# Ledger of designs, part 18: VH-VL binders against V-type ATP synthase subunit D (atpD)

Target 1, 210 residues: V-type ATP synthase subunit D (atpD), of Coprothermobacter proteolyticus (b5y8b7)
Amino acid sequence: MASTVSPNRMTLLALKRRYTISKRGLKLLKDKLEAMVKAFRDLYTEFDRERRYIEELMEAFVELLNQYESETSPAVRDRIRSMQLFQVEYELSTRMVFNIKVPFLDVSLKRMDIPDLYLQTGPAFYKALSVYEELLPHLLKLASLRNALHMMSVEIEKTRRRSNALEYNVVPELERTIKWVQQYLDEMERSQTVRIMKVKSMLEKERGNA
Below, E stands for the ipSAE of ESMFold2; O stands for the ipSAE of OpenDDE; V2 stands for 0.75 times the mean of E and O plus 0.25 times the DockQ between their complexes.

## First folded at step 11 (VH-VL; framework fv_anetumab)

Design w2 (from u2 with light chain N98D; at its last look DockQ between E and O 0.55; V2 from the best seeds 0.00; counts 0 for: pae E 5.5 > 2, unsure alone 74.2 < 75)
Fold by OpenDDE, look of step 11:
Structure w2 (fold): chain C 210 residues (1-210), chain A 126 residues (1-126), chain B 111 residues (1-111)
Amino acid sequence: as target 1 above (210 residues)
Amino acid sequence: QVELVQSGAEVKKPGESLKISCKGSGYSFTSYWIGWVRQAPGKGLEWMGIIYPGDSNTRYSPSFQGQVTISADKSISTAYLQWSSLKASDTAMYYCARETYTIYKDASATFYFDYWGQGTLVTVSS
Amino acid sequence: DIALTQPASVSGSPGQSITISCTGTRSDVGGYNYVSWYQQHPGKAPKLMIYEVSNRPSGVSNRFSGSKSGNTASLTISGLQAEDEADYYCSSYAGSDDYVVFGGGTKLTVL
């Protein structure tokens, strides 16, 4: 940039303004980045807690399913697979995470009253249903949290890139250019001063000889 | 160059109060969390807590919650660890460290300490 | 309880390669790319040697390397030197608890 800039006072002023704006922008980006990282950390904690809970539920669920399979005939299981066991209600909600709107799907499961189902399937199946009722909403929540974290991570990365560009490229370049222009102007002023002094001295000499 | 400089060694009696300091330089002090780590004599590293100097948000290990107070003065880029009443069991080396992070697109993140102070030895004896 | 388990001690001869293991008790501890390693000489502050399982900070010797398999992270020191004699700590971020946990430390002796 230094080689392409015309070294004059107006240019210097413009560069200084750009520098100031860039510095302010950098500060804002850094602040934003920090805030987002904090929010990310908090959300991650929530996500991880949810994940752990789900893992526990899944383990229990799988165990119960295995028991169910061992206690039922394939014919019964086939019949059950064809049955609607739950009435599912969905509600879409939104949660603000930092400045990001994240969609959440709230699911409520209502167990259908199926005659003789207990007699056909046994206690393990019903326990499994109960676990499933708990598990499904949490799975959806986890998915939403993950999505939120992903969105935040993308934003964090973008912000970081912009911040880095200002900090390590734009601002230093402006500084260098400003310094260069300033030095140039200083030299020019010195040169002019010297010229003026020389002329003055010449005029004085001429007056003295007259 | 990033540097964390801690206050000097302290010799105290049980029941006395103490405040030790950690001064950061060479980076934006308000932009990074500062952590305190305890190391009892001959023992391992123990995470005590962290503070964000920008807003003084503080988090403690459950083991140290209520036992110590972590604070910061951003105007002088200094973090503090303090006790209201020291115990003999508080005898340890205390380190401050800058916490940094990496966030991944797969929604994972890691936090670790990239720069450490030289440590402050606190001796509590009757 | 969240814990990182390290061997209490490891020894090797100069020029040898040694490995220190760090095993997490939970999947989130020592989980996906979360493990860091610190070196501590007697009377000195810990120094970050490895972050994110396998990355080296500037100024750290390429003799130090990190890896992970399952819930076990490993620090490998190749070409063992006398100066490598120190305590080594693994660390991981416990996301669900929002704190950093340290392993118990491993004393490395160079024979």
Scores: ipSAE 0.659, ipTM 0.856, lowest interface PAE 0.8, mean pLDDT 90
Fold by ESMFold2, look of step 11:
Structure w2 (fold): chain C 210 residues (1-210), chain A 126 residues (1-126), chain B 111 residues (1-111)
Amino acid sequence: as target 1 above (210 residues)
Amino acid sequence: QVELVQSGAEVKKPGESLKISCKGSGYSFTSYWIGWVRQAPGKGLEWMGIIYPGDSNTRYSPSFQGQVTISADKSISTAYLQWSSLKASDTAMYYCARETYTIYKDASATFYFDYWGQGTLVTVSS
Amino acid sequence: DIALTQPASVSGSPGQSITISCTGTRSDVGGYNYVSWYQQHPGKAPKLMIYEVSNRPSGVSNRFSGSKSGNTASLTISGLQAEDEADYYCSSYAGSDDYVVFGGGTKLTVL
């Protein structure tokens, strides 16, 4: 890059201004990146806890479904399959994560009165309903957390790329170019000073001779 | 150029207090978690806990909760591990380590210890 | 009951390949990619050799590789050299608590 820059004092001043702005920008990006990564790690911990809890609930739910199927005739299972067992209630809310507005879906299930209370099924059916009632809201929370992590990861990568470009490309290139231009101008001034001394020596000979 | 320098070896008696240190240099000390790892003589590594010096957020292993105190002084880039009353079973090598991370576009992440201090040997006997 | 199981020792001759296992559960190894491997020479601090199951940090020889199958992670050292004689520890994040667990360690002896 030094070979493509015109070495004059206006260029040097412009380069120094760009350098100062770039160094300030780098500090701001590093500060932002630090805060974003910390927030991401905290949110990732919450996500991982939810994921593990859901795995426990899913294991229990699958086992209860297996037991329900062994306790309940196909005819009764078909009747249950045709029933509306829950009314779904939901609310969309938001959580702020490092100034990012992240949507969360809050869900609750309201059990319907089951017609024909004489259903010939075992206790596993009712236990499965209870687990499902807890499981669904947690699944939707997990989806919201994953979405939040995705939004954060995109912004972290953008900020990291900008920080890296400034730190390892832009700032060092400006430093090298400024050094080159300064050295060139210093040599030009040295050469001009020698010329001026030679002219002054000639003029003093003419003044003394005149 | 990242370096974690720990305080020197200690010889103590049961019941005494002790505070050992870990000074970080060559990086932004407040931007990374610092973990403490114990290694009893002839035994394996045990994670004790971790601190984020930027806000003093601290977590402990269940095995060490209430047994030690982890703290940091970000003004001098130093993390601490502290006992109020040492036991003979606390005889071990203690390491500090910097936790770093990799975060991917698919929102997956991993965390690991990339730089370790030289260790502080603590000997508790009378 | 969160634990990572490693063999107590393994041995090999110079130039051979050896594998060190690290067995956990779905919640610490099988379902997640948090496994790291550390090398520790006697009297020295541990050194990171592998992170995220199979990634090498810069400065670690490509003779070291990592993998996993099911709930078992593996560290493989090819072209075994005398200086590889050390203790090796796996680690992962445990359970619902977001804390680190180390394996019991494996002493590698180069014959």
Scores: ipSAE 0.070, ipTM 0.667, lowest interface PAE 5.5, mean pLDDT 85
ESMFold2 (binder alone), look of step 11: mean pLDDT 88; pTM 0.904

Design w3 (from u2 with heavy chain S108T T110I; at its last look DockQ between E and O 0.54; V2 from the best seeds 0.00; counts 0 for: pae E 5.4 > 2, unsure alone 74.1 < 75)
Fold by OpenDDE, look of step 11:
Structure w3 (fold): chain C 210 residues (1-210), chain A 126 residues (1-126), chain B 111 residues (1-111)
Amino acid sequence: as target 1 above (210 residues)
Amino acid sequence: QVELVQSGAEVKKPGESLKISCKGSGYSFTSYWIGWVRQAPGKGLEWMGIIYPGDSNTRYSPSFQGQVTISADKSISTAYLQWSSLKASDTAMYYCARETYTIYKDATAIFYFDYWGQGTLVTVSS
Amino acid sequence: DIALTQPASVSGSPGQSITISCTGTRSDVGGYNYVSWYQQHPGKAPKLMIYEVSNRPSGVSNRFSGSKSGNTASLTISGLQAEDEADYYCSSYAGSDNYVVFGGGTKLTVL
């Protein structure tokens, strides 16, 4: 950049302005980045808690399913598989996470009244249904949280890249260029001063000899 | 150059109040979390809490919640750790440290301390 | 309780390679890439030696390296020197609790 700019006062002023703007921009980006990271951290905590809870439910669920399979005939299981066990109600909602709109799907499961089903399947099946009713909404929530975190991570990365570009490339380059132009102008001024002094001295000598 | 400078050693009696300081320089003080870490004599490092000087958001370890107060004055780039009433068990070296982070595309993140103060020794004895 | 477990002490002779382990009690503690390592000489502040399991900050000797397997992170010091005698602490971010946890520390003695 230093080699491509014309070293004059106007250029210097322009460079200084750019420098100021760049510095401010950098500060804003850094602030934004930190704010996003803070929000990310909080959201991650929520995500991780949800994940852990789901893991616990899944373990219980799998165990109950195994028990159900052991206690129920294949014919009965096939019948059950073909049945609608739940009425599903869903609602789409949105949550704002640091200016990011994240969709959430709220799901509610209502058990269908199926005569004799529970008698045929046993207590493990019933318990499994209960766990499933709890598990499904949380799984969807987890998915939404993950999506939110992903979106935030992308934004954080973009912001970081921009910040880094300003901090390590743009600002230093401007600084170097400003320094160069300033030095050039200083030298020019010195040279002019010397020239003027020489001329004055010459004129004085001429007047003295007259 | 990033530097954290802590206040000097303190000798106090039980029941006295104390406020120690950590001054940051060489970076944007308001943009990084500052943490406090306790180290009792001959013991390991204990995370006490962190503060974001930009908005004074503070988080405490459950073990230190209500036991200490972490604060910051961004105008002078200083973080504080204070006790309302010291106990003999508060005798320890206290470190401030800058927290930094990495966030990954897979939605994971890590937090760690990249710069540390020199420590402040607090001695509480009768 | 959230904890990182380290051996209390390790020892080695000059020139040898030693490894310090750090095991988390939970998958989120010591898991993923959350582990950092700190060196502390007597009477001195801790110094970051490794972050993100295996990365070295500027100014840290290449003799220090980090690795992870499962919930166990390891710090390896190759070409052991007298100056390496110190306490070493692992640390990890506890995501579910949103705080940082330290291991109990390992005293490294150079024989």
Scores: ipSAE 0.446, ipTM 0.757, lowest interface PAE 1.3, mean pLDDT 89
Fold by ESMFold2, look of step 11:
Structure w3 (fold): chain C 210 residues (1-210), chain A 126 residues (1-126), chain B 111 residues (1-111)
Amino acid sequence: as target 1 above (210 residues)
Amino acid sequence: QVELVQSGAEVKKPGESLKISCKGSGYSFTSYWIGWVRQAPGKGLEWMGIIYPGDSNTRYSPSFQGQVTISADKSISTAYLQWSSLKASDTAMYYCARETYTIYKDATAIFYFDYWGQGTLVTVSS
Amino acid sequence: DIALTQPASVSGSPGQSITISCTGTRSDVGGYNYVSWYQQHPGKAPKLMIYEVSNRPSGVSNRFSGSKSGNTASLTISGLQAEDEADYYCSSYAGSDNYVVFGGGTKLTVL
């Protein structure tokens, strides 16, 4: 029995309207949650596909680096480590992933022209450069996807908590309050009928005595 | 509470068409993927494909692509598996299963089959 | 084309602990925690026993546990009971579009 609730017909109608609105709000939150989870699953599938492809490229890259190390003298390797082999070009963008703004970093590489280096190394060096040129954009895409998934997972949990609060707290409290008000009004109707009959009986006794 | 009820056993001849059903109840049918799994007599489980009834997005195993059609009617909470022309090799038990999920804040997610239908035995013989 | 390899059969005596292996690759087992285990009694539908390599759904006995080492996932049943006699399947996601794959299955016999 809430101290803020007056048990009358107007209050009962207002509570029933609030109940209907709350049930609709719960359905909208559950529909939103379901759509978010589906979008998350689709994005997670893309993330896993990228991760698996990167693992394949990384295995190839490591093997080529091992071969490069065996084909190239330590002096040449030291010189290569001090060189700029690529120019990194990037574009920052913001994309909507299920109404969440997610930063994306689009990257491409342009290979620098380095005279005479191609004669100082074996074929594995240039094959490794080609694999790296593909690997780095995919790796940065993977990082963007992971960040997007994290942001989505936080919002999904927040939405789930809001849905649970409405379903297990707000709606049941409205149900209990409506039931209480209805029972109170029904008891008042019965009591009024008994009082009317008692007054009528008393008036009949007074009339008979007069 | 969650229940997947499949259509009854079928006996068919090669070349006939067939559509079997899987009706979901006790949950929001449009909000979970439904997968189809084949089990040939005495053999193991084979994933055939999956559908999201909410938007009819479907994915097929490469082994079954073009051999079956997976569909859903969300108005009656029912998923379907359909053949246009049955072969004797299609003789098997067919299960539907609901794919559910756990999603963590650290972006970890897993998907797995938590409820299975009772199975529909399809027998294709002369 | 991708397969999860399980032994065809295993056996054990009541009260014993038994382990069923599921061997795949880095892309379906080793690098990921997607492995699930299903129990199937004769003539019955499969039942989920383990998900996410080691998590137990509600209603599954704590005698069932899961683990992973390298590219091999394992289902361990302690305190073996007659009702544990069934076929057991592992599953994971595989392929570039994340297709589901099942292992070949392992028949567990309780002696």
Scores: ipSAE 0.088, ipTM 0.642, lowest interface PAE 5.4, mean pLDDT 84
ESMFold2 (binder alone), look of step 11: mean pLDDT 87; pTM 0.906

Design w4 (from u2 with light chain S36H V100L; at its last look DockQ between E and O 0.62; V2 from the best seeds 0.00; counts 0 for: pae E 3.9 > 2)
Fold by ESMFold2, look of step 12:
Parts: structure tokens; C-alpha cells; sequence
Structure w4 (fold): chain C 210 residues (1-210), chain A 126 residues (1-126), chain B 111 residues (1-111)
């Protein structure tokens, strides 16, 4: 550790400057990290609220699917499986979450022009279509929110690693090196003073003997 | 090194106002959430709410929404819990605590209190 | 409405190992992924003993350990000592309202 540093006054000044800059940088990284975590908490709340809403819709949808299958013959169900019931319309957008550009997929469903099937199915089929029209856009929004949370978690981890490097490696190493250089310079100064006093004492003995 | 020092015990009458304090030291006060926790005599711990002193973002438990006010003065590294009109049922020990977190790669997260104040006993009786 | 359930009390003799449970009432998988444990002696502030299910803070005895299986977290105290007599609380994070939930607490009595 100390073997990479030449102990002189100019080196000490440079080390103290680096120490000040590193401590300031550490504070800025810690402030950034906490701001990112705050944004993450807000996004997590949105995600969890969306998830809860979807769970309510999904319960309703599953019940309607069960009723549809009990109301509709296997032959009609097979026919419906081969149909395209919806056209998916989507738009990719971005949302900024604390300096991070996060992609979002906004979707809507347009019901295709299908034959009147109410005589062949029953009311549950049409109710299920209506719930699905609402459910699918929310499911895709939830996937976008989960991805946003993951992107945030990666950036938080990167910032934490950078902060830890300053806090636990760079700053302590600078502190140790500064203390070592300071102690070395103080010892050199004391040694010079002792040598000068010893030379003066020897010269005073020489004069006293003359 | 991290220390949370709360204001002293209070004896009050119903209807009086009260503001108790929690002073944080040994860390960057504006960079951590501070929470308030109530403990009625002989009862368990109840989370009341939290504040982020850096921007004063405040969040309350549904049980305490509108019952108390949480605030902070970052210039003196102090968080506050305040009642406008005390009730006898407000008799309890009140703790402040510093919240910390871990956020995982799978985007899950957890939050917990790593340091606690010594508590402020509030007694409300006629 | 508390989402974490603990037994009201447990007891043990010095030197014995005891376990305190904390069960989440939420029915989804991983709703309470990470549980934390606090110790509170009478008249004193709570102290963090275990965080993130099984981690010990610096200065906490290795006699304290934590684990989780499904929706049930466990705090285990080995080599029970008189000073372990206290109330123990579990806690977790409830994401829907961004708040922390505490269990009802468990009084540990050392016989």
C-alpha cells in the first residue's frame, strides 16, 4: 500500500486533495442512491396496486370461462378456438424514472367483426370477452412495470457498488496513506533537528577545547 | 456511531397539543427514512408512519392517517411527531427509528429499522 | 388487522434451544419474502436481532439465528441465557401501502 507513494510534502497535498474530492463524491453517490430507492418505492407501489386489480379481474375471468365451458358445446368451443376475436393495437412509449429511460407497452383491444354467437354459446361468452378486453392491457402494463422495477434494481446495484468502492476501499486507503506520509514527514523533521543539534554540540565542544 | 435521541417524557391532559422530537446523529440525516412506532402500555409495536427528511415526503399507516403529524427539520437533523389534541388513548411509548433497505436483482425489496431511539413516554390523564 | 402471527409466549430453561415462529396471513407466494426480528427488554427500545430472514447485525450473538419455510419465519435462540428473557417481534414490508407490519409479539420466559 505505502510502496506506491513517495512521501514528500507535495505528495501529501495531492493526497489530501484526492481525499476531499473522494469524500464529496461519496456523499453525492449516497444521495443519488437514496433518491433512486425513493423512486423505486413509488414504482413498487404502482406495481402492487396494478397487481391487486388484475387479481380481482382474473378471478372474475376464470369464473366466466368456467361458465362459458359449461354453457357451450365442445364443437362450438373448438370453432371459437380457431377464431381471431381481437385485434391488438399497441404503442411503445418511454417513461423516465429518475434518469432512467424505461420502455412501456400501451395496448388496447379492438373486437373483430365476428358472427352473432349468442345462440351457440350463452351470456358468459360475451361477458368473458368484455373482461378480457380490460384484462389483457392491464396484464401487459404489469409486465412493463415489473421490467421497470428490474431496470431500476440494476441501476441501484451499480450505484451501490460505486458508493461501496469509495466508502470501503478508496477513502480508507487514502486515510491510511495520508497518515503514513504525515508521520513519515514528521519523523524526518524531528531527525533533521536532532542531527543539527548534534552537529552544534560537537562544534561547541571543539571551540571549548580551543 | 448512529444515534437517535428523543425528547423527554411528557405528562399531558386530554385536549392539549404535543410535539415530540427525535434527533439523528452519526450519519447523513437527510439520506434515510425515519419512522415512528407506538407501543401502548403492555401492548405490541405499531408502525405509525415515516418521513424522508431530504424532501419531507411523508407516509402514514392507515390506522394513524389524520391522527398525528410527522415532520422534520433537516437543518437541525430532527424529526417530529405531533398531536393537535391529545386523547387518553394516546398514552403510550413512542419510538423513532431509522429505516434501511435491501433491493434485490429480482426487483423484490425489504425495509426494516436498524437503529432505534430510546423512546418518549407520553402520559395523557385528567 | 395484523398480517403476521406469533405465539403469545414461549419458555425454556437455560442452555436449551427455543424457536419463535412468525406466520404471514397473506395467501400469495412470497408476499412476505423477508422477515426481520427485534428484541425488546422491559422498558427498553427494540433492537434489531435478525434482518432479511437470517442475517445478524454486527454485535448480535451467533446464538440467534433465523430461517423461513413458506410463509413461516422462525427465530431460534440456542444456549438460552437469562438475559434473553424479553419480547420478540417479527416484521415485514407491506408493499401496497409502503408500510412495515409487526407481529403481535412473543414473550420469552427463561425458567
Amino acid sequence: as target 1 above (210 residues)
Amino acid sequence: QVELVQSGAEVKKPGESLKISCKGSGYSFTSYWIGWVRQAPGKGLEWMGIIYPGDSNTRYSPSFQGQVTISADKSISTAYLQWSSLKASDTAMYYCARETYTIYKDASATFYFDYWGQGTLVTVSS
Amino acid sequence: DIALTQPASVSGSPGQSITISCTGTRSDVGGYNYVHWYQQHPGKAPKLMIYEVSNRPSGVSNRFSGSKSGNTASLTISGLQAEDEADYYCSSYAGSDNYLVFGGGTKLTVL
Scores: ipSAE 0.304, ipTM 0.669, lowest interface PAE 3.9, mean pLDDT 84
Fold by OpenDDE, look of step 11:
Structure w4 (fold): chain C 210 residues (1-210), chain A 126 residues (1-126), chain B 111 residues (1-111)
Amino acid sequence: as target 1 above (210 residues)
Amino acid sequence: QVELVQSGAEVKKPGESLKISCKGSGYSFTSYWIGWVRQAPGKGLEWMGIIYPGDSNTRYSPSFQGQVTISADKSISTAYLQWSSLKASDTAMYYCARETYTIYKDASATFYFDYWGQGTLVTVSS
Amino acid sequence: DIALTQPASVSGSPGQSITISCTGTRSDVGGYNYVHWYQQHPGKAPKLMIYEVSNRPSGVSNRFSGSKSGNTASLTISGLQAEDEADYYCSSYAGSDNYLVFGGGTKLTVL
């Protein structure tokens, strides 16, 4: 930039203004970045808690399924697989995370009354259903949280890139250019002063000889 | 150059109040969390808590919640750790440290201390 | 309880390579999240040696390296020198609790 800029007072003023604006912008971006990171951290905590809970449920669920499989015939399992075991109710909601609108799908499961199902499947199956009823909504929540975190991460990265560009490229370049222009102007002023002084001295000499 | 400078060693009696300081320089003080870490004599590092000087948002370890107060004065780029009533068990080296982070595209994140103060030795004895 | 487990002590001779392990008790501690390593000489402040499992900050010797397998992170010091005698702490962010956890520390003795 220094090589392409015309060194004059107007340019200097313009550069200084740009510098000020850039500095302010940088500060704002940094503040925004940190605010987002704080929010991200909090959301991440929620996400991790949810994940851990789901892991526990999944372990229980798998164990119960294994038991169910061991206690039932393949024919019975096939029949059950073809059955509608739940009535699913869902509601779409939204949660604001920082400045990001995140969709959440709230799901509730209603167990269908199926005659003789207990006799055919046993207690493990019903326990598994219960775990599933708890698990599914949490899985959906986890998915939403993950999506939110992803969205935030993208925004954080963008903000960081912009911040870095200002901090390490734009601002330093402006500083260098400002310094260069200032030095140039100072030198020009000095040279003019010297010229003026020389002229003055010449005029004085001429007056003295007259 | 990032630097954290802590206040000098303190010798106190049980029941006395104490406030130690950590001054940051060489970076935007309000843009990074500052943490405090305790190290009892001959023991390991213990995370106490963190503060964001920009808005004074503070988080404590459960072990230190209510036991200490973390604060900051952004005008002088200083973080503080204070006790209202010291105990002999508070005898330790206390470090302040700057917290940094990485957030990944897979929505994972990590936090760690990249710069540390020199430490403040606090001795509480009758 | 959330914990990072380190060996209490490790020793090696000059020029040797030693490894310090750090094992998390939970997936989010030392597993899912990244592990960091700090060096502390007697009477000195801890110094970040490795961040995010394997990255070295500027100014840290290339003799220090980090790796991870499962829930166990490892710090390896190659070409052991007398100056490497120190305590080493692993650390990890506990996401579910939203705080940092330190290992118990490992005392490295250079024989």
Scores: ipSAE 0.693, ipTM 0.869, lowest interface PAE 0.8, mean pLDDT 91
ESMFold2, look of step 11: ipSAE 0.262; ipTM 0.670
ESMFold2 (binder alone), look of step 11: mean pLDDT 89; pTM 0.923
ESMFold2 (binder alone), look of step 12: mean pLDDT 88; pTM 0.922
OpenDDE, look of step 12: ipSAE 0.614; ipTM 0.831

